# Designs tried in a protein design chat: VH-VL binders against Protection of telomeres protein 1c (POT1C). Part 10

Target 1, 144 residues: Protection of telomeres protein 1c (POT1C), of Arabidopsis thaliana (Mouse-ear cress) (a9jty4)
Amino acid sequence: MAKKRDSPKLIKIKDAIKLINQEVSLIGIVLEQREPKQCRNNDWICTLRIIDDTYPSPGLTVNVYSRTLEQLPQIKNHDDMILFTRIKMQTFDSGKRVNAACSRWVSSFALFEGEDLILHADEDTSAVFVWDGTDAPPASILAK
Key: E = the ipSAE of ESMFold2; O = the ipSAE of OpenDDE; V2 = 0.75 times the mean of E and O plus 0.25 times the DockQ between their complexes.

## First folded at step 5 (VH-VL)

Design B10 (framework fv_teclistamab; at its last look DockQ between E and O 0.59; V2 from the best seeds 0.00; counts 0 for: pae E 7.0 > 2)
Fold by ESMFold2, look of step 6:
Structure B10 (fold): chain C 144 residues (1-144), chain A 127 residues (1-127), chain B 108 residues (1-108)
Amino acid sequence: as target 1 above (144 residues)
Amino acid sequence: QLQLQESGPGLVKPSETLSLTCTVSGGSISSSSYYWGWIRQPPGKGLEWIGEIYYSGSTYYNPSLKSRVTISVDTSKNQFSLKLSSVTAADTAVYYCAREGYTIEWSGYEYTYFDYWGQGTLVTVSS
Amino acid sequence: SYVLTQPPSVSVAPGQTARITCGGNNIGSKYVHWYQQPPGQAPVVVVYDDSDRPSGIPERFSGSNSGNTATLTISRVEAGDEAVYYCQVWDSSSDHYVFGGGTKLTVL
């Protein structure tokens, strides 16, 4: 392989909300997706609310931007999981609330469909494991 | 504290040009985060968006008025203006200037709303 | 061009909940803003981006938007809430803002 991308700094949502104006990687369960909106410049946005085991309430809002409607995350149900790479943590509402932005230019996401998938990250956030509820061992999805 | 103030003639004759200026105080019109807009309201009727301008001069106009509307900005005076040509009695209204929040972020543009409005000025078109 | 439809009036008893609708084709794909206009005054935004409140607007004001209908909900209505309420969207197909016709809220 010619070149690896920068290793994403995968962190828990509880820690990410303190890293304002920084790029992070997050994984979470999608609790809510607002209807997609078309922006003034004809780009598309959808707004997700995600949680993990460290931040189950109220959840983190992530705004996902794309050029076309088809390129937005296609959330099938509220238990789907999503991995974000290189999203930016931001403040909103005069600094009282935190959300994140997933740029169509530099960010990416990976959507995992599965009501019974279980996500774990180790203590130093170097690996993430997915388990589908079968007898099979958990699978690593993000590791160093 | 940001304030917007409309100024201009309260009476305009039919077929002439309505000309209004909005003076911005307590903030800068030269901001990449805002559009500056004009909205009108005929007596007893609803709001109608006329158009808006970015500080660099880029404009959006209501298609129904576009052939008669010019919005301009003078950043050195911290002002923006409206000209509406060939007016008739149907153009009698309260005219508001307003600031529209428009945040440009590395991820893209966000949708916006009008967060600060002038008090409005009544312009009557009559002979 | 794009049209927003609001009921011309809504009446509600004090302390009850008022719901003001804004209808439009596929309005759920647009961000909806709501403005309160007290008599003789300029409009004031009370809800933006469908459901968010500006600083200083009490949580009694809330909004929702899905499908062909956006709704402004005012719980525990007070006499001071009497005003005309306008919905607004940006129509990307023709690059302009559209306001609804306004709904006069009366507190009986």
Scores: ipSAE 0.034, ipTM 0.644, lowest interface PAE 7.0, mean pLDDT 83
Fold by OpenDDE, look of step 6:
Structure B10 (fold): chain C 144 residues (1-144), chain A 127 residues (1-127), chain B 108 residues (1-108)
Amino acid sequence: as target 1 above (144 residues)
Amino acid sequence: QLQLQESGPGLVKPSETLSLTCTVSGGSISSSSYYWGWIRQPPGKGLEWIGEIYYSGSTYYNPSLKSRVTISVDTSKNQFSLKLSSVTAADTAVYYCAREGYTIEWSGYEYTYFDYWGQGTLVTVSS
Amino acid sequence: SYVLTQPPSVSVAPGQTARITCGGNNIGSKYVHWYQQPPGQAPVVVVYDDSDRPSGIPERFSGSNSGNTATLTISRVEAGDEAVYYCQVWDSSSDHYVFGGGTKLTVL
């Protein structure tokens, strides 16, 4: 069942890290992808480290959860960009550090392939977006 | 600071039930962030996970010990306990209670390491 | 059952680097934790989630995990590092915490 997707209001990572326990949407450059891990609940987790111009170091860690390994982000290049929609900012390490969680139920992600093309990778809400490189959210050109 | 302390008989006869209690101090056992576990180590051997319990009473057991193991929690006393029935010499070991990090994230569950351990208590099974 | 394989022993001279491996089928897809157990003491975690260190653990301790092998690396080994080291994972297929057999690190 395809889910309706709202146009995300993208915020910068520097601002996102201040919004603990809130859902945010943001875009970032993928600097690191850890090997997928299986969680206790049998879900898979892909941990990404993303940056933007406002938060180039250390970057934001985003945990992407999925039911299957295949549903995780497939990062191909070190300069790939990823759009996250409705990820939840949270803390770990006893509240000392900030990361984000991408839910397979609530959140979505899209991988940036090409200069202005963002491909939505969620099967239920797959869409193609055009991004002009500004702070405005990408525009959908194809929605499932 | 969190402290775990094992207590119980150091000697158990074969076929009887080994009973240990772990007393937690410096923190509440009634936390959603942790499991409370038992690990044992036979003399000169490696570590073996026995099982663990959540504050709500949910448990996980080592499959090889499941039929003989019962772990319980007493939130009012800030304790959790281990019972191992039908013991044999093979159950002679140092028994540790430990806290396991259990993070419930918005999108899933992550398990962490055993971050706090008791000092361990030797239980010898002998007639 | 899931099995973790460690070498029984590793020997290093002071100041050298010790590497302790933990082998497991597709262990890279699991979080690996490492415990240090000095003689007569309880285990203490030195590396968790493959490569993270708890506060208080020296930077000399590091970990990596990929494929079928996790590795604990101890640089600039000191006499105080002599202990048995255990790797540990959670096996989701059996809901079972599994420990390696332990590696005795001897500082020559």
Scores: ipSAE 0.377, ipTM 0.796, lowest interface PAE 1.2, mean pLDDT 89
Fold by ESMFold2-Fast, scan of step 5:
Structure B10 (fold): chain C 144 residues (1-144), chain A 127 residues (1-127), chain B 108 residues (1-108)
Amino acid sequence: as target 1 above (144 residues)
Amino acid sequence: QLQLQESGPGLVKPSETLSLTCTVSGGSISSSSYYWGWIRQPPGKGLEWIGEIYYSGSTYYNPSLKSRVTISVDTSKNQFSLKLSSVTAADTAVYYCAREGYTIEWSGYEYTYFDYWGQGTLVTVSS
Amino acid sequence: SYVLTQPPSVSVAPGQTARITCGGNNIGSKYVHWYQQPPGQAPVVVVYDDSDRPSGIPERFSGSNSGNTATLTISRVEAGDEAVYYCQVWDSSSDHYVFGGGTKLTVL
């Protein structure tokens, strides 16, 4: 069964880094994933560095927030692709550096693991999508 | 040029209340981006976190001190204060006020650390 | 109560690499921050969020955190690095900050 919410308008990372304090949707290649962290309020955080054809290594740091470990991105292969929907661009280090937050409240992500599509969306968001709407997602889907 | 400055009596008698104020200059306490905290250090010993406060008045306290500690904020004076009741010689320490920094917005459930510290003030508990 | 364990002291010669460890159960699931406290001075953060450096802190300072051990690494040690170093984490289970006992770095 096809089920979808808003379709994202994708931009390149080079353009996203200019949109401080704004929400963007983008797709990138995962260069690095850090071990998940437990933050205040008992949420879990996973930190990724992503690149695209406009923004090379060291890439853009994205902090992904989730209620549980199982709902965080599970990057299995180097160079897996990830789509982020409505992540918020931020500055840190007194405004000198840029990163992004994928929050459980307004953001979502989808993993492309070879030919597989793995979806994640927090229950409080409305930014869930299904790419072809005809086949069930892989059994490893995290938005269960 | 954010500066934090501790002030208050340097000597407190056993069983009384230790009271300190931190004055913030070069920055505003009325910011959703920061918590404001107190850390202490007994002479020759390590650091111990006491607690912290948000400009709305929301607090977190070290469980070991929670029954004796109160932190308050006065946004009109750009100050926050510590009261520690029923003091003993074990409360003799250098007391620091500090700001918790961040890398992203609070609404993202971000991690924090102490990015700016006052110079510290020694409080001796003695009769 | 969550506990962080640091060695009480580490000694290195100038130009060598110092490694200061911070042990804690599943510390890799927590963000670790490192503070430098020179004699008679207030602490200064040198590494935050495991491996990030504040503006003005030399690249010689780096951090890592995985499993049960976090490490502060100071390469090309200088006499001015002599200080006590503290690790710190937020423990979400009890809503409080925990500091390690501190490691005194002596530059011989």
Scores: ipSAE 0.365, ipTM 0.715, lowest interface PAE 2.0, mean pLDDT 82
ESMFold2 (binder alone), look of step 6: mean pLDDT 90; pTM 0.900

Design B11 (from A1 with heavy chain V113L T114D Y115A Y118I; framework fv_teclistamab)
Fold by ESMFold2-Fast, scan of step 5:
Structure B11 (fold): chain C 144 residues (1-144), chain A 129 residues (1-129), chain B 108 residues (1-108)
Amino acid sequence: as target 1 above (144 residues)
Amino acid sequence: QLQLQESGPGLVKPSETLSLTCTVSGGSISSSSYYWGWIRQPPGKGLEWIGEIYYSGSTYYNPSLKSRVTISVDTSKNQFSLKLSSVTAADTAVYYCAREGVTIEYDSSGYELDAFDIWGQGTLVTVSS
Amino acid sequence: SYVLTQPPSVSVAPGQTARITCGGNNIGSKSVHWYQQPPGQAPVVVVYDDSDRPSGIPERFSGSNSGNTATLTISRVEAGDEAVYYCQVWDSSSDHYVFGGGTKLTVL
């Protein structure tokens, strides 16, 4: 079986932007999402802007890749939280700006509904989420 | 500070090959982050994309020009070049070289390309006998 | 062959908002880039990937893209914004970049 079971270490967006060309795992609140687009290699891309307590609006741009539209993040509410596992930090605009890529080969995401997240964050170690099926959920997001 | 500079003959005879070189300074052409391209503009007309190249030698060409175009890269000289064969008066244009960013690398085979973020000043090539 | 349609010209007074459209079949499913070309100069990217701005481009430049129309919006227009503006997309069916015909912005 090729599936990895290690839990990734979560870092804050403020720290992630310093780790250019490295894979990071992080959690954020979805501020905005764009309509899915078809890439040059015929994959689909969904662009999100996320924030956390260390990195406010306009936030970090994360581009999520998938072979099909159905496997892209299905964000319903602006306050939903998303966990990204092993996304790659990148520079653009001559190294002046930073974004991240969520690759279908090594990266994963999980979505948490805003209302249920707030309730679970206070009392439980569990969360309601949708996972892309490549890795086990990180222990650090399930623990409180 | 990265700069691009076009060079080559400003006058080419009909039926001959137009040859231009773009010199990259202030940065390396051997970067996985960029494609290097050619765009042209006939006097008083709009922009037309000719093609682009990755430092590995992988190319994309405009289908309307593909039979006449060759783009090559010389990483040791930090340069890339355009050859356009069998030219006519319709090929008279300002020729620009430009850098296109690869902001997102999806996997070893897939990626999304950014827009052309740095352009040379352009060089006028006139096709006339 | 994919075609992008732009109006040939747009005129606005200083301080007003200019809107330049780029029409294409299902262009909302493609990433649109916008270039500004001042007279006699090389193009400069002012908006990329529909709505993002490069570092150094003023916030008064913005973009949108949905359905069959992409729009470049320039608020609080200044005389220095006079230029020809080009939209651009990648056409996956033929693996090539397509430019619109250009829109000349005149600041009256």
Scores: ipSAE 0.282, ipTM 0.722, lowest interface PAE 3.2, mean pLDDT 82

Design B12 (framework fv_teclistamab)
Fold by ESMFold2-Fast, scan of step 5:
Structure B12 (fold): chain C 144 residues (1-144), chain A 127 residues (1-127), chain B 108 residues (1-108)
Amino acid sequence: as target 1 above (144 residues)
Amino acid sequence: QLQLQESGPGLVKPSETLSLTCTVSGGSISSSSYYWGWIRQPPGKGLEWIGEIYYSGSTYYNPSLKSRVTISVDTSKNQFSLKLSSVTAADTAVYYCAREVYTEWDSSGYEPYFDYWGQGTLVTVSS
Amino acid sequence: SYVLTQPPSVSVAPGQTARITCGGNNIGSKSVHWYQQPPGQAPVVVVYDDSDRPSGIPERFSGSNSGNTATLTISRVEAGDEAVYYCQVWDSSSDHYVFGGGTKLTVL
């Protein structure tokens, strides 16, 4: 019901991969971004691989869905940080592989630009989180 | 090892229905990870996609062939089939069945590709 | 209907690099797959999703896709690479697969 203005409850990728069919929130470093593609239902999809201090390369694959190109993550620099809120962990390939879906309206993402965390979800693109270090990811994640 | 094998008459008369079956062995057709498709190739020409089916029965057809094509699946026999009605000489081709798999980066919604193909079967339309 | 344009043929010497193009309006927004069809054989996928390789395909096969042109690049070409190569996309506007016309690669 309430708007997503409070600091999200974050878990590490190592823990997230065990929460199949669950919604998780996490912060990662973008290792790779693929060019956006238009998928069969005419949604746009952007595929990212993210890492943290518990889950290195090749990282966790996150598929981000949007109705428009402009609302997909706009990763400008290598090693940029991204916050995902309520992405769904899932299996495919007969349960052998794990990825995550960042879907519209259920999930959101925000990119770090300096100390400002900018929300890019359609209903809340004007919202900005200011992280002061105490609500930020553990220092160990940023140090790696 | 996964194998796909086409079967059906190699000769069909004009105006009749072309009917082919693809038998899948070494893997299950009842998998959410795969679609199953038909592609054809007239002698000396390029590839043309006919259509595809999911194990639930959901289908996509090439718009150019949609009025004449039916693809069905029989999960109990691990088979899927193609029916193409009202054939003419233009339907003479090698017919391939193939498995479509989602990419390693995608669980759903991204574009499948054909990772395994049958050997192909030549169907000639002639009286 | 969406159209993919490939050159009918490309010739290269052994050990050289072959580049096979696939042209389409805004093809960079689509996922491009590439199939190799040796004479008299069924096609084999060599590149999928623009630039990924299936297990078992040599690293000398690579792909790129941007703007209006996708390219299959085959480095250190071998006689066994002689085949017709097809590009393929899904056209989301009409819900169907489109194949290019095919490019016959000849190794001198």
Scores: ipSAE 0.079, ipTM 0.647, lowest interface PAE 5.5, mean pLDDT 82

Design B13 (framework fv_teclistamab)
Fold by ESMFold2-Fast, scan of step 5:
Structure B13 (fold): chain C 144 residues (1-144), chain A 128 residues (1-128), chain B 108 residues (1-108)
Amino acid sequence: as target 1 above (144 residues)
Amino acid sequence: QLQLQESGPGLVKPSETLSLTCTVSGGSISSSSYYWGWIRQPPGKGLEWIGEIYYSGSTYYNPSLKSRVTISVDTSKNQFSLKLSSVTAADTAVYYCARELYTEYWGSGDYEYYFDYWGQGTLVTVSS
Amino acid sequence: SYVLTQPPSVSVAPGQTARITCGGNNIGSKSVHWYQQPPGQAPVVVVYDDSDRPSGIPERFSGSNSGNTATLTISRVEAGDEAVYYCQVWDSSSDHYVFGGGTKLTVL
C-alpha cells in the first residue's frame, strides 16, 4: 500500500524465494553459468545459479535476458559476486520449483571483478556503469 | 499413456503426393504445450526434420521442403497429417510423427522446444 | 543452412565413458538436444537443453555445450547403449530444426 521512494533494499535468497511474482534485489556468489542462448524470439538468455549465506548449493537459478550478447553477465570466475536489482521471482515445473527472471526492461545486474565492478542496466537505458574501485562497493557485498 | 501412430500408403509413385496421418491417443492435440511434427529418415541415413504444426494451424516447414510440404491438424479426430507433393526416389524414407514439448525455458516466460515422444515410424517407398 | 557435424562412429568397451561431439558454428549460443536411436526403433530424447535429462533417463547420460562444440557423455557404458545418437538444434534465423548426421556408438 505505502508509496515507496527509497532505493531497492537487498534481501537474502532465503527470503526472496518466498516472494513469488514480486520484484526483489539481492546479491550472491555465482556457482555456475550456462552459456548464453538465443531464444525463438531472438532475445539472448543467460542462466546462472547463485548462492549466499542463507541459500547454499544447488542455489537459485536466475535467467538473464538481453537483446545482445554483450549486455549479458560476463562471468570470469564462477565464484564471482553478482548484484541483481528488481529481478522477478517466479515458479516453474507446475509450481513445484522457483527461479528468478532478470528482465532487460526493469532489472539490472552488477558484477564484481576484483576491484572493478561492471553494472549493466536494462536495454532501455544507455547506462553501462564500470566501477573502477574509487567508490566503496555496497557494504552488503562485503558482508560474509 | 501417450501413443502416436503413423498411417498411410507404403508405396507412392514418382510425381504423386505422399499422404500420411498421425493419430494421437492418450493425450490431446488441442494443447498449448505442444507442437506436432514430422521427421523422416532415408534408409541408412540420418534424421531430417520436415515441419511441425500447432493446434491453431500455425506451421513451420523445413526450407528445403517448404514448396512441397503441407501439414494440417484435425483437432476433432485428434490427428495431424503430412502431404508431400511431387515425390521422387529421394523421398523414400521412414516417416515419423512426433510431439514437441513447447514449454517455458526454465520458467522464464520464454519457451524451450524438443521432441519428447515419437511414433514408431512408417516406411514409404517411392517407386514405379 | 546451418550444419551440425558429428563423427560417424565411436567405439568403447563396456564400463568405460563414451564422448560424442556435435560441432556447429557458435553452437554454444543454441540449445542442443540429443536423441538415441536403437537399431530398428524410433528415437528417444536422452538429453535436452544442453544438459537436462528427461525422467527415466539414467544419470550416466550427461551433456555440455560451449563455443563450437556440444558433447554427449555416457559413463559406465552398457551393451544396451548401442545406438545411433543425433544432436539437434533450432536455428532461429531460418526457423528450422537441424539434426547432426548421427554417431553410431559401438560397445565392443
Scores: ipSAE 0.014, ipTM 0.598, lowest interface PAE 8.9, mean pLDDT 82

Design B2 (framework fv_teclistamab)
Fold by ESMFold2-Fast, scan of step 5:
Structure B2 (fold): chain C 144 residues (1-144), chain A 127 residues (1-127), chain B 108 residues (1-108)
Amino acid sequence: as target 1 above (144 residues)
Amino acid sequence: QLQLQESGPGLVKPSETLSLTCTVSGGSISSSSYYWGWIRQPPGKGLEWIGEIYYSGSTYYNPSLKSRVTISVDTSKNQFSLKLSSVTAADTAVYYCAREGVTDFWSGYEVTYFDYWGQGTLVTVSS
Amino acid sequence: SYVLTQPPSVSVAPGQTARITCGGNNIGSKSVHWYQQPPGQAPVVVVYDDSDRPSGIPERFSGSNSGNTATLTISRVEAGDEAVYYCQVWDSSSDHYVFGGGTKLTVL
C-alpha cells in the first residue's frame, strides 16, 4: 500500500555521524559503489560511500538492502547524487566506527541523474522527479 | 576485554569422540549480535571451518563434517562446545574457537566474519 | 562445493607492494574477509567485507573484490607482515564458510 510521504528534513553528513541509532535523511554525492553482495539470508547488499560539502573522502558508508539486484541503486555516472530518507546511523567495530543502513522496510532512496531525481522506495512507491538542486526535494508523488 | 579459551583433551584415540569447550570471558554469549564458531587447522595446512552456534541453539555445520559434528551452547556457564565423533588421524589439528560478528543487525541482513579468536589447542589423534 | 583459490606463496622486498589474490566463481557477489596468521599464532582479521579495515589494522592493508577475483593489497611491506593470509566467504547456497588455501607472504 503506497502512502504519501512527508518531505524529509535534510541534514549534512557532518551532523548525521553524531546521531547514532537515529534515523536521518541526507543528500550525498556517490564517491564509490561496491558490487552487490549476498547476505547470509540470500538478500542483497550494496555498499556506497557518499560525500557532501561537510564530509569529504573517504565519506560515509551506507549499506543498501534489497531482496533483488534490480531494486538496488545503479550508479551510472561519476558524481551522481543520491537522497536517502530515514536511514539509520549505527556503529560497528565496538563503537569506534560509523556507517548507515538503508533498510527496505523503513528507508528509501532517490537517485539524481542530471536534472532528474529517481525515487526508489518500498513496493510501488518509486517515482521520477525533476529536481532543481535546492535543499528541499520535490513533494512526494505516487509511483506510475 | 573479550577472551576465548579452548580446553579439552589434547590426545584422542582413533574411533573415539573429540570433545572441546570454549570459555568466553569479558562478554556475554547470550548476545543476539554474535555467532560462536569452531575452526581447525591440521599441521602445515590451511584453515577449515567446522561450524557455529547462536545462543538460541541454532547451528550451522560444514557439510563435509556434518554427520560427525555437534556444537552446543551453555549460556549459564558462558561456554560453547564441540563434539566430533569417529575421529581418525586426519582430524589431528589445532582447534580454534572464535566469535563471529554481524555487521548490520538492525536491517536484518548479516555480513559476518570472525572478529576474535581463541589461542587454539592442539588435538592429536593417535593410539 | 564452492572453492577459493589462492597462490601458495608471494615474495616481496621490504617497502614494496604485495598483492594476494583469491579466486572464486562470481566472488564479487560475496563478502570477502582476510585473515593474517603469523607463525605459531591465531589468525587475526585484517580486512572484512571486501575493503573494510578493523581498528588497529594499518592503512597499508586494503582490499578489493570484483568479478571472479578478490585481492588483498599490502603497501610498504614490513618484515612483521610475514604470515599466511587466508581469504574467506560465506556460501549462502549451502550455508557454510569457505576458506582459501592460504598464501604465505615472505619478505626477503
Scores: ipSAE 0.072, ipTM 0.651, lowest interface PAE 4.9, mean pLDDT 82

Design B3 (framework fv_teclistamab)
Fold by ESMFold2-Fast, scan of step 5:
Structure B3 (fold): chain C 144 residues (1-144), chain A 127 residues (1-127), chain B 108 residues (1-108)
Amino acid sequence: as target 1 above (144 residues)
Amino acid sequence: QLQLQESGPGLVKPSETLSLTCTVSGGSISSSSYYWGWIRQPPGKGLEWIGEIYYSGSTYYNPSLKSRVTISVDTSKNQFSLKLSSVTAADTAVYYCAREGVTDFWSGYEVTYFDYWGQGTLVTVSS
Amino acid sequence: SYVLTQPPSVSVAPGQTARITCGGNNIGSKYVHWYQQPPGQAPVVVVYDDSDRPSGIPERFSGSNSGNTATLTISRVEAGDEAVYYCQVWDSSSDHYVFGGGTKLTVL
């Protein structure tokens, strides 16, 4: 099967945490999702902790921003897989800790449900992308 | 190490303007990562947020105090200041300056909390 | 104007668990921060963004926030935990920070 050339270049979380202030794309298992919150600019935020085979619990914290509650990741099960594209690595707590921001303007996410990839990009939350065997197949990337 | 220090007159007469300055050392006010705020506490009572400022000069004020409050920033001196006009005895309080950390440093002003506080300075309003 | 309700006092014996509540309409949709104010001192943040701890704050401090109630939980309480604890939220509707009235924790 031909790989899509527009597929993101994926890196592992252990490498992503070293790329402060840079945009990265990665895939992880959702370990925890916190209750959605409303930010000062009235955007909604969903905070996730994700893990992969290189970076287990407590994992990487990712803040996902959206205009509405419905556009935030809808995580149904423990161990759901999520793909992030162009999220920004950053520091907080006076530079002592690392997290990532998934902005609705430059970033996107996609949820894996079997071979289906549900794409949520730039407020387009209706797109469903069938996984086509690109460089990030769900089952082969993350340790179980 | 970051330090915030309040300074200004400890006694202000009713109807006059209360003026305080916060001096920041060990860190820069000219940072997109932080807001700088004022919180007060009347003796024996709880905390009340007064307002905050970004290094660009953008402000937010407590609606209950908005008509009397002005917060300003002087990046060249690494200071920010509070002016509260037309004071009464009800404005007697310990005044704290504080740094407000932005939890999302990339997307701008979204989620914040006070991560460092000055020691506080008592201002008494009395004739 | 948005209001946060805290009990005025909570008493526990050393080694026990203290739970301090912060009530607010739909507070679960807001980030809650908790500040500890020891007698005669400036406040110190002990929990932020509902359940995160700053570096240097022991793990026995934890937070939760859901529905109309946020809770600060202090396990294995020590005499040095005696202080007034304040909850705080940003109210997006009025663009201001709101503090609870404070809860005095007494360690018997």
Scores: ipSAE 0.216, ipTM 0.666, lowest interface PAE 2.9, mean pLDDT 83

Design B4 (framework fv_teclistamab)
Fold by ESMFold2-Fast, scan of step 5:
Structure B4 (fold): chain C 144 residues (1-144), chain A 127 residues (1-127), chain B 108 residues (1-108)
Amino acid sequence: as target 1 above (144 residues)
Amino acid sequence: QLQLQESGPGLVKPSETLSLTCTVSGGSISSSSYYWGWIRQPPGKGLEWIGEIYYSGSTYYNPSLKSRVTISVDTSKNQFSLKLSSVTAADTAVYYCAREGVYDFWSGYEVTYFDYWGQGTLVTVSS
Amino acid sequence: SYVLTQPPSVSVAPGQTARITCGGNNIGSKSVHWYQQPPGQAPVVVVYDDSDRPSGIPERFSGSNSGNTATLTISRVEAGDEAVYYCQVWDSSSDHYVFGGGTKLTVL
């Protein structure tokens, strides 16, 4: 029996890049996706670049980690939206560059395909995205 | 700011042990963000990875060299060292030390590459 | 044992685009790094994790990696780009780094 949890507080990418070593939640448009990779510890990684109205191309790099290939985000279109919760902002390249990590222990994601987003949002109604905060987010979870 | 400098004898006799030290300045070797590695290059040939060490003492070695290689770290001197035993003429090469960056280590993932290299030191194996 | 295959040499005219390939079985599932080694100098990373550039590397250097082939692309080639280029991956099945044999880029 799970209780409904609070929705994540979303911030813009422009603000997220300033919160180094902190967990943030944000939503973005997938600009590009790299082929999934297997890393040194045998976890799978999917790398995305995301943009929003405050942070254009080349966007923010987000590394998504999973035990299996099938649990990674399945991006079908470049205009798909993705919601990340509690991803960690990090520096790399001797502190010169910023990315984010979507950890399978702390973070989660929800993928909104272009058609589904259009179906749920219209001109007079703000899109209503609800994340219930449950743990163990499998790949391709869509918020209801 | 960061500098890596190889040092050690430039000539080693066959069957002896090749010993090199890398001195790190302008940065700390006691960092969870980096591994420290050795790469070699025989004259006119390509790069060959020898091995690497984490400041805790954990090592990875090239399987082809593992029986002859020891890499160690001395955090008090900010140095790491390579020993290669039973050398032959085939071990004649320029030896590089290098820093290896680690990303997203907290998530259990490592994306590592050599982001900073020493200038290299030629070691000739000859009688 | 995992093997990376590079062509031994590539020639290109100044201002043109050079493409250097790195072949490996399912290399698209690995992170590929590219190093530039000018004559008599230590290597310098020019592309890491398939397509990312370190600070200070010009945007004319780019990379891609899919299937069995990774590619380093150098646009608007300059004489100063003459070097041997090496690809590199970590092979998790044997816990070691593998380098390609190197490709000498000649700018004529």
Scores: ipSAE 0.108, ipTM 0.648, lowest interface PAE 4.2, mean pLDDT 82

